# Ledger of designs, part 7: VHH binders against Methionine aminopeptidase (map)

Target 1, 301 residues: Methionine aminopeptidase (map), of Saccharolobus solfataricus (p95963)
Amino acid sequence: MTEDELNKLLLAGKIAAKARDEVSLDVKASAKVLDICEEVESIIIENKAFPSFPCNISINSEAAHYSPTINDEKRIPEGAVVKLDLGAHIDGFISDTAITISLDSRYQRLLDASKTALEAAITNFKAGLSIGEIGRVIEKVIRAQGYKPIRNLGGHLIRRYELHAGVFIPNVYERGLGVIQSDSVYAIEPFATDGGGEVVEGKSITIYSLKNPNIKGLSSRENELIDFIYTRFNYLPFSERWLKEFSTNVDELRNNIKNLVKKGALRGYPILIEIKKGVVSQFEHTVIVKGDSIIVSTKSL

## First folded at step 17 (VHH)

Design nn2 (from mm4 with Y107F)
Fold by ESMFold2, last read:
Structure nn2 (fold): chain B 301 residues (1-301), chain A 121 residues (1-121)
Amino acid sequence: as target 1 above (301 residues)
Amino acid sequence: QVQLVESGGGVVQPGRSLRLSCAASGFTFSYYDMGWYRQAPGKQRELVARISGSGGSTNYADSVKGRFTISRDNSKNTMYLQMNSLKPEDTAVYYCAAGRYHGMDLFWDYWGQGTQVTVSS
């Protein structure tokens, strides 16, 4: 990577860390999920970056991938265990980070399991290390606390304008996954649970991305929406909340999105739920591998 | 090395049944969601059925609900697709796939080479 590209990655990380650390203080019982996520996204934009994906709030057994919809009325429950997941980009140079906030002190050990697993993974992270060994480190820490890592959800390689670039960073030991590459950017995101250690798709789909802008048989309005999405978000995930300039008729907008997913132009990302409805804790950093060192771009300021 | 090998395809009359198998090796089978995809000539590959690593959750395309059943035996590293009441529109190459969530993306990390199913009179 060039020094300029590295500086954009570092700045995107700093902005995401700022948003995460400031907004986490507002995660309280009865707070609107929409208000929390819009605050995150506003801080990112005010600091001259863009959200790299819609801010996520996932509660209790929801492991990942809920972002509020237009006029969303969902509120943080009493005693909730809340995953706040967010990211920023500058010219497609991406940061991705998450923390868990528990409003119920009984879950502190669960939070500590995933947080300590992240710290241990980062300490061991280096070019040439087997990717499966990172999973071993995470798994060992989480199981030592009496919890299970989530085994079918994990971290990922990041590339410019490519949030998920096809390399998995596991939360359990596996062989045969290859090695950590130099000159690369990864998200490391341990998930711990008191449930079964597996996620399944739920019903809600609130996050989308452009999949194929060249699908034939689309209406004029549908093609306009595709162009609007590509121009503003490229292939990065987006929320319907970011499409209000395109259409103020929410039902029309939702129907267009639904049809574009059905026709293969867009991809939807369902909410992920722990299979036994166990409570889930997540902590996540973005790490940059450069030469023989790593840099945690999303480390607290 | 990772390998997914489908078997059980063939030519069958409408209304009859076939059972597909997918034998897996080279990875920790129980950690992966498994899926059956199919691709008819000139069409895009489509998901037919999916089963979680534990087997506790399944999902089916609307066109096959009530006729097809996905299952897995983690002790044998094998996934199955029982296909009942077959129709000509089920004619396709059927592929098994194994995957996990890379962040929010369900990424199908491994694919088989496919087995042909032909339903004709």
Scores: ipSAE 0.779, ipTM 0.900, lowest interface PAE 0.8, mean pLDDT 94
Fold by ESMFold2, fold request of step 20:
Structure nn2 (fold): chain B 301 residues (1-301), chain A 121 residues (1-121)
Amino acid sequence: as target 1 above (301 residues)
Amino acid sequence: QVQLVESGGGVVQPGRSLRLSCAASGFTFSYYDMGWYRQAPGKQRELVARISGSGGSTNYADSVKGRFTISRDNSKNTMYLQMNSLKPEDTAVYYCAAGRYHGMDLFWDYWGQGTQVTVSS
């Protein structure tokens, strides 16, 4: 990577960490999830970056992939275990980070399990290490606390404008996954649960991305929406909340999105739910591998 | 070395049944969501059915609901598709796939080479 690319990765990480650390203090019972996520996104934009994906806020057995919708009235329940997942990019150079906040002190050890697993994974993370060994480290820490890692959800390789670049960072031991590459960027995101250790898709879809901008047979309005999405978000995930400049008619907008998903122009990302409805914790950092060392771009100030 | 090997395809008359198998090796089978896809000539590959790693959750395309049943036996590292009441529109090459969630993306990390199903009179 060039020095300029590295500087953009580092700055994107710093901005994401700032948003995470500031907004996590506002995660309280009765707070609107929309207000929390818009605050994250506003801090990122105010600092001259763009959200790399819609701010996620996932509660209790929701493991991942809920972002508030237009005029969303959902509020944080009493005693909630809340995952706040966010990221920033500068010219497609991405950061991705998450924190869990519990409003119920009984879940502190569950939080500690995924947090300590992340710290242990980072300590062991280096070029040439077997990727499956990272999963072993995470799995052992989480199981030692009496919890299960989530085995079908994990971290990932990041590339420019590619939030998920096709390499999996597991939360359980596996062989045959290859080695950590130098000059690469990874998200490491342990998930721990008191449930079954597996996620399944729920019904809500609130996050989308461009899949194929060249689909034929679309209306003029549908093609305009694809062009709007491509020019603003490239292939990065987006929320309907970011399309208000395109259309003030929410029902029309939602129908266009739904039709574009059905026709294959967009993909949707359903909410992920723990299969036994166990409570889920998550902590995540973005790590840059450079030579024999690593840089945690999303580390706190 | 990862392998997914489909079997059980063939030529059948409308209204009959077939059972497809997908034998897996080279990876921890129970950690992966599994799916059956199909591709008819000149058409795009489409998801037919999915099953979670534990087998506790299944999903089906509308066109096959009530006729097809996906299952898995994790002790044998095998996934199945029972296809009943077959129709000419079910004619396709059927592929098995294995995947997990890389962050928010379900990535189908592994694919079989496919097995032909032909439904004609």
Scores: ipSAE 0.765, ipTM 0.893, lowest interface PAE 0.9, mean pLDDT 94
Fold by OpenDDE, fold request of step 20:
Structure nn2 (fold): chain B 301 residues (1-301), chain A 121 residues (1-121)
Amino acid sequence: as target 1 above (301 residues)
Amino acid sequence: QVQLVESGGGVVQPGRSLRLSCAASGFTFSYYDMGWYRQAPGKQRELVARISGSGGSTNYADSVKGRFTISRDNSKNTMYLQMNSLKPEDTAVYYCAAGRYHGMDLFWDYWGQGTQVTVSS
C-alpha cells in the first residue's frame, strides 16, 4: 500500500463518516427514504468523492440492501429501526460504513448489541489473527446482550473497485476462514436481531452491478448502457437513480436493466430480510490493516 | 479441510427420478446457504435451487420448479436434491455449493466437484 493509496482510503472514509453522521440526524418518522439517501450521496459528491454503492436505508426486518428507486415514495414508519449503510470511494479506494437509528427506545439494547460488537471486533482486529476469532468476539457480545447474530450476512474484504473481494468476516465463530492480512482493507459489520439470526432474499432488487460486460446477444442500446455503467461505476454497485443521464424514460431504463440481469450482464442484489421478521441492527466500519496498526477510516470526525 | 461431495448422479430415462446428495465437511454447515448448480456442455453454469441455512427458505430456477425439491439435514451436514420428471435438458454436471452474503453479494464460498446427471432415451 502506497502513501497515496492510503491517503485516498482515509479521505474516502472520512467523507463517508461525514455523510453518515450528518444525515443520520435527519432520520425521522415520515421522512422519505429517497430524500435521506439523496442527501447522503450529495454530501459524498460535494466532497469530491463518489458513492461506493447506492445509499442503503433498510427498515425493521429489512436487514440490508434497500436503496430507493426512481420516484420512491417509501417513508420511514413510526418507531422504526433504520439501518443507514453507505460508502464513499476515491479512485476506487472504498469506504463502507453503517449506523442504526432507532425511533423506538425499546430497541436501544438491540442497537447496543451490534455497536458494542463492532467495537470489540475492532479492538481485537489485527494482522495474523484468525478471521473466525473475530466472529467469536462478535457472537459473544451480541449473545450476551440477549440477541442473535446474523449468521449468513457479514463483513468482507475490500479491494480497489471491488466492494466484495471474496473474504467473509463472520458474526459467529467459525474455524478455517483464514487470517487477517496486512495491507488489506476490511468492512466489519455486525448484525444483531431479535429474530432467527438468518436473512433471506426479498423479492425486490434496488441495487445492481456490472457482472459481465462481454455478454453476447445484446442490443445496441443494451451495450450502450453497459458502457455507460462501466465508465461511471466500473464494477461497483449502482442504482437506477444514477442512470437518468442515460435515459429519462424510467420504464425503458428498468426494462433494459431487467433484460441485462436476465442475460447475465448485470447482477442484482435483493433486499435481505430477517427470516423470522425480527428487527435488525447493524453498525459498520472500514478498517485498514497496516502492519501492526489498525486504522478505522470511517470513524467519526 | 472444506469438502463438498456430491453423489446420486447417473443415467436415467426421461420421466424418471434421481436424488442427489451433497455431504459437507470442514465448515459450519448450518451457517451457510446451500445451492445446486448445473452445467451442461457448452452452456454456462446455472443455479438450479437454493436453500437457506435453516432450510426455511428455498428458491428454484423456473426450469425446474415443480419438479425438483431442495432440502437439507443440518444434523447430517447434508443437502439433497430430489429430481422428478427428469428431462433430457436436465442433463448436466450438478454442483453443490455453500455460500453466505459477503456484504451485498451472495458469495459461494465452497464448491463440490460435481456429479454427472444424464437423461436420455
Scores: ipSAE 0.885, ipTM 0.944, lowest interface PAE 0.5, mean pLDDT 96
Fold by OpenDDE, look of step 19:
Structure nn2 (fold): chain B 301 residues (1-301), chain A 121 residues (1-121)
Amino acid sequence: as target 1 above (301 residues)
Amino acid sequence: QVQLVESGGGVVQPGRSLRLSCAASGFTFSYYDMGWYRQAPGKQRELVARISGSGGSTNYADSVKGRFTISRDNSKNTMYLQMNSLKPEDTAVYYCAAGRYHGMDLFWDYWGQGTQVTVSS
């Protein structure tokens, strides 16, 4: 990791933290989720970065991966537990962070479970440590609060222009997951719930990414869309909201996206729902491992 | 060491049934989503069926809906695929996979070696 690369990571983290901390204050009942996410993404762009992925705003039993669509009219309900998940990148150097806001004070312990778990995970995070031990730490904290960790959703290794780089950071102890590596970047994201402790895929997909730009047999227009996506987002996740410059016809755009997913050119990320419809909390930071030290790039200033 | 071992494959005539098993070891079975993939000659590997860790949720490829049933027994660390009304187009190597959501992405962390299923008259 060069000094320049580190600086870009740190700046990206700082920008994401700024957006998170500012916009989280605007999470209120009856607020439009589209307005909130557009504000997040606007702040990121205004600070000379790009979103790592479309702003996620998942509510109650929605654990993750809901991002507003074009003209989305969804609003935050009264008493909602809202997960705001966002990230900024500079030149592909990625940050990833999340916060949970509860509009119901009865869920404070649930929030504390994941928040405290994240803090404990970071305290114990170091090069050479078994990744499974991080899971043990997270699990212990969440369970001590009387809640369940989500077992099949967790953090991940991050690489340049690669949000999910194939290494899992668990919320429960698991052996054989390898060790934390120096000169690596990780997202740590404990999930806690009063439900069953696992997520399943919902019916809706609101986030996509380029999967295979070399798919054969695509139409000229489809190839143009692939080029458009690749040029702007590379392999990072994107929203249909970000494709307005390509087409102002929403139905046409959605049909093209759907067809490209079907043909294997694009990947869709379903909304993840807690299996027993339990309420979910999440907190997340990006951690840079540099030698014997770690840096939380998305910490609040 | 992690192992996924498929069994139950073979050669059958159209309309017949097979039951595949996947025996898992070396990891906490119930923490993982499990899935069956298949790859026919000259074709891409495709998801056939998936089941959540608790078994509370399942989904299937359209081509096998109503014919195949995925299930699991967490007490035995075993996943199953009941394949009924088999067709020649079901001929493929069937793979067992275990995975979790790495952030946004469902990542299949572990794979079996595969078992051959041949449907032929």
Scores: ipSAE 0.865, ipTM 0.933, lowest interface PAE 0.5, mean pLDDT 96

Design nn2 (from mm4 with Y107F)
Fold by OpenDDE, last read:
Structure nn2 (fold): chain B 301 residues (1-301), chain A 121 residues (1-121)
Amino acid sequence: as target 1 above (301 residues)
Amino acid sequence: QVQLVESGGGVVQPGRSLRLSCAASGFTFSYYDMGWYRQAPGKQRELVARISGSGGSTNYADSVKGRFTISRDNSKNTMYLQMNSLKPEDTAVYYCAAGRYHGMDLFWDYWGQGTQVTVSS
C-alpha cells in the first residue's frame, strides 16, 4: 500500500462518514427513503467521490440491500428501526459504513448490541489474528445483550474496485477462516436481531453489478448498456437510479436490466430479510490494517 | 479440514427417482446456506436448489420445481436432494456447496467434488 493509496482510502472513508453522520439525522417517520439515499449520494459526489454502492436503507426485518428504485414512494414508518448502509470510493479505493437509527426507544438495546460488538471487534482487530476470533468477540457481545448475531451475513475483505474480495468476517466464532492480513482493508459489520439470527432472500432486487461483460449474443442496445455501466461503475454495485442518462424510459430500462441478469451479464442482490421477521440492527466500519496499526477510515469526524 | 462429499448418484431411467446426499465436515454446518449445483456437458454450472442454514427457506430452479426437494439435517451435517420424475435433461454432475453472504454477495465458500447423475432409457 502506497502513501497515495492510503490517502485515497482515508479520504473515501472520511467522505462516507460525513454523509453517514449528516444524513442519519434526517431519518424520521414519513421521510421518503428515496430522499434520504439521494442526499447520501449527493454528499458523496459533492465531495468529489463516488458511491461505492447504492445507498442502502433497510427497515425493521429488512436486514440489508434495500435501495430505492426510480420514483420510489416508500416512506419510513413510525417506530421503525432503520439501517443506513453507504460507502464512498476514490479511484476504486473503497469505504463501507453503516449505522442503525431507531425511531422506537424499545430497540435501543438492540442498537447497542451491534454497536458495542463493532467497537469490540475493532479493539481486537490486528494482523495475524485468526478471523474466527473476531467472530467470537462479536458473538459474545451480542449474546450478552440478549440478542442473536446473524450467522450467514457478515463483513468482508475490500480491494480496489472490489467491494467483496472473498474473505468473510463472521459475527460468530468459526475455525479455519484464515488470519487478518497486514496491508489489507476490511469491512466489519455486526448484525444483531431479536429474531432467528439468519437472513433469507426477499423477492425484490434493487441493487445490481456487472458480472460478465463478455456475454455473447447480446443486442446492440444491451451491449451499449453494459458499456455504460462498466465505464461508470466498473464492477461496483449500481442502482437503476444511476442509469437515467442511458434511458428515460423506466420500463425499458428495467426490462433490459432484467434480461441482462437472466443472461448472466449482471448480478442482482436480493433484499435480505431476517428469517423470523425479527428486527435487525447493524453498525459498520472500514478498517485498514497497516502493520501493527489499525485505522478506522470511516470513524466519525 | 473442510470437506463436502456427495453420494447417491447413478444411472436411472426416465421417471425414476434418486436421492443425493452431501456430508459436510470441517466447518459449522448450520451457519451456512447450502446448495446443489449441476453441470451438464457443454453447459455452464447452474444452481438447482438452495436451502438456508436452519432449513427454513428453500429455492429451486424453475426446471426442477415440483420434482426436486432440498432438505438438510443439521444434527448429521448432511444435506439432501430428493430427485423425482427424472428426465434426460437432468443428466449432469451434481455439486454440493456451502456459502454465506459476504456483505452483499452470496459467496459459495466450499464445494464438493461432485457426483454423476445420468438419466437414460
Scores: ipSAE 0.887, ipTM 0.945, lowest interface PAE 0.5, mean pLDDT 96
Fold by ESMFold2, fold request of step 20:
Structure nn2 (fold): chain B 301 residues (1-301), chain A 121 residues (1-121)
Amino acid sequence: as target 1 above (301 residues)
Amino acid sequence: QVQLVESGGGVVQPGRSLRLSCAASGFTFSYYDMGWYRQAPGKQRELVARISGSGGSTNYADSVKGRFTISRDNSKNTMYLQMNSLKPEDTAVYYCAAGRYHGMDLFWDYWGQGTQVTVSS
């Protein structure tokens, strides 16, 4: 990577960390999920970056991938275990970070399990290490606390304008996944649960991305929407909340998105739910691997 | 060495049944979501059915709901597809796949070589 690319990665990480740390203080019972996520996104934009994906709020057994919709009225329940997941980018150089906030002290050990697993994974993270050994470190920490890691959801390689670039960072030991590469950017995101340790898709889809802009048979309006999405977000995930400049008719917009997913132009990302409805904790950092060292771009200032 | 090996394909008349098997080795089978895909000549691969690592959740394409049943036996490292009431439109090469979520993306890390199913009189 160039010095300029590294500086953009570091700045995107700093901005995401700022948003995370400031907005986490607003995660309280009865707070609107929409208000929390818009505050995150506003801080990122005010600091001259863009959200790298829609801010996520995932509650209790929801592991990941809920972002509020237009005029969303969802509120944080009493005693909730809340995952706040967010990221920033500058010219497609991405940060990705998450924390869990519990409004119920009974879950502190569950939070500690995924948080300590993340710290241990980062301590061991280096070029040339087997990727599966990161999973072993995470698994050992989480199981020692009496919980299960989520085994079918994990971290990932990040590239410019590619949030998920095809390399998995596991939360359990696996062989045959290759080695950590120098000059690379990874998200490390342990998930711990008191449930069964796997996720399944729920019904809600609130996050999308461009899949194929060259699909035939689209209406003129559908092609305009595709062009709008590509111009604003490239291939990064987006929310319907970011499409208000294109259309104020929410029902029409939602139908257009649904049709574009069906026709293969867009990809939808369903909410992920713990299979036994166990409570889930998550902590996540983005790390940059450079030579024999790593830099945690999303660490607190 | 990871392997996914499909078997049970063949030629059958419309209305009949076939049972496909996918034998897995070289990875921890229960950690992976499994899927059956199919590909007709000149078409893209399409998802037919999915099953979670524990077997506790399944999902089917609309075109096969009520006719096909996906299952797995983690003690034998094997996934199955029971295909009833077969139609000519089910003619395809059927592929076994294994994957999990890279962040938001369900990524299919491993694929079998495929088994041919032909539904014809």
Scores: ipSAE 0.757, ipTM 0.886, lowest interface PAE 0.8, mean pLDDT 94
Fold by ESMFold2, look of step 17:
Structure nn2 (fold): chain B 301 residues (1-301), chain A 121 residues (1-121)
Amino acid sequence: as target 1 above (301 residues)
Amino acid sequence: QVQLVESGGGVVQPGRSLRLSCAASGFTFSYYDMGWYRQAPGKQRELVARISGSGGSTNYADSVKGRFTISRDNSKNTMYLQMNSLKPEDTAVYYCAAGRYHGMDLFWDYWGQGTQVTVSS
């Protein structure tokens, strides 16, 4: 890792932490999800970074991966348990972070479970440690609070321009996942629930990425959209909200996206929902492993 | 060592049935979503059916809905695909896969070597 690469990782982390901490104060009953996420994304851009993926707001049993659509009218319900998940990048050096806000004090212990699990995971995180031992730490903390970790969703290795670089950071103990590497960047994201401890795909797809820019048999307009996406976002996730410069006709845009997913040019990322509709909490930091040291790039300023 | 081993493939006539099994070892089976994929000659690999770790949620490709049933027995670390009313279009190598979500990406972390299913007159 060069000093320049490290500085960009640290700055991307600071910008994401700033957006997270400032915007979390606006998560209140009746607030529009669209307003919250646009505020996050605006702060990131104003600070000379780009969102590394669309801002997520996931409510109650929604574990992850809802981002508002164009003209989205969704609002935060009374008593909601809200996951705010966001990230920034500078030249492809990525940060990824999340916080849970509960508008119902009865869920404080559920929040504490995933928050304390994250703190414990970071305390134990070091080069050479078995990755599965991080899962053991997270699992122990969450179960001690009377909740279940979500076992089929977890953290991940991050590389330049690769949000999910193929190494899993589990929320439960697993063998055979290899060891934490020095000179590497990881997202650690414990999920806790009072439900069954498993996610399934829901109906909504609001986040997409380019899968194959070279698909044949597309219309002229579809090829133009692929070129626009490739030029702006490469393979990073994006929202339809970021395609307004390409087209202001929302119905036409959505139909083009739907067809490109069907034809294999794009992939969609469905919302993830707790299988028994239990309430989900999440806390997440990006961690840089350098030598024998750990740096939490997304820690509060 | 992680292993996924498919069995139950073969040559059958249209309209008949086959039952595929995927025996898993070397990992905690119930923690993983499981899926059956197939790949016909000259075609891309496609998802046929998928089942959650607990077995509480299933999903099917439109081409097999109503004919195929996915199931799992976590006490035996085994996933199954019951394939009824087989058609020549079902001819493919069938693969089992195990996966979970790395952030928003469903990664199929483990794959079997495949079992051939041939449906011909």
Scores: ipSAE 0.797, ipTM 0.899, lowest interface PAE 0.7, mean pLDDT 94
Fold by OpenDDE, look of step 17:
Structure nn2 (fold): chain B 301 residues (1-301), chain A 121 residues (1-121)
Amino acid sequence: as target 1 above (301 residues)
Amino acid sequence: QVQLVESGGGVVQPGRSLRLSCAASGFTFSYYDMGWYRQAPGKQRELVARISGSGGSTNYADSVKGRFTISRDNSKNTMYLQMNSLKPEDTAVYYCAAGRYHGMDLFWDYWGQGTQVTVSS
């Protein structure tokens, strides 16, 4: 990792943290999810970065992957537990962070579970440590609070222009997951729930990414869209909201996206729902491992 | 060491049934979503069926709905695919996979070597 690379990672983290900390204060009942996410993404862009992925705002039993669509009228309900998940990147150097806000004081312990788990994970995070041991730490904290960790959803290795680079950071102990590597970047994101501790895919898809830019048999317009996506987002996730410059016709845009997903050019990410419809909390930081040092790039300023 | 070992494949006539098994070892089986993929000659690998870690949720490709049933026994670290009313178009190598959601995407962390299923008259 060069100094320049590290600086970009740190700046990206700082920008994400800024957006998170400022916008999280705006999470309130009856607020439009679209307004919140647009503000997040606006702050990131204004600070000369780009969103790592579309702002996620998942509510209650929604664990992850809800991002507002064009003209989304969804609002935050009273008493909601809201997960705000966002990230900024500079030149592909990615940050990823999340915070949970509860509009119901009854869920404070649930929030504390995942928040404390994250802190514990970071405290124990070091090069050479078995990744499974991080899971042990997270699991112990969450269970001690009387909640369940989500087993099949967790953190991940981050690489340049690769949000999910194939290594899983679990929320439960598991052996054989390898060891934490120096000069690597990880997202740690404990999920806690009062439900079953497992997520399943919902029916709605609001986030996409380029899967295969070289699919045969696409129309000229479809190829243009692929090029548009690749040039702007590379293989990072995107929202239909970000494609307005390509087409102002929402129906046409959605149809093209749908067709490209069907043809295998694009990947769609379903919303993840807690299997027993339990309420879910999430906290997340990006951690840079540099030798014997750990840097939390997305820590609050 | 992680292993996924498929069994139960073979040659059958149309309309017959097969039951595939996938024996898993080397990881905590119940923490993973499990799936069956298949790849026919000259075609892309495609998802056939998926089952959540607890077995509480299943999904099927449209082409196999009503004919195939995915199940699992976590006490035996084994996943199954009951294939009824088999058709020639079901001919493929069937692969077992285990995965979890790495932040956003369901990532298939582990794969089996596959088992051949041939449906022919």
Scores: ipSAE 0.808, ipTM 0.910, lowest interface PAE 0.6, mean pLDDT 96

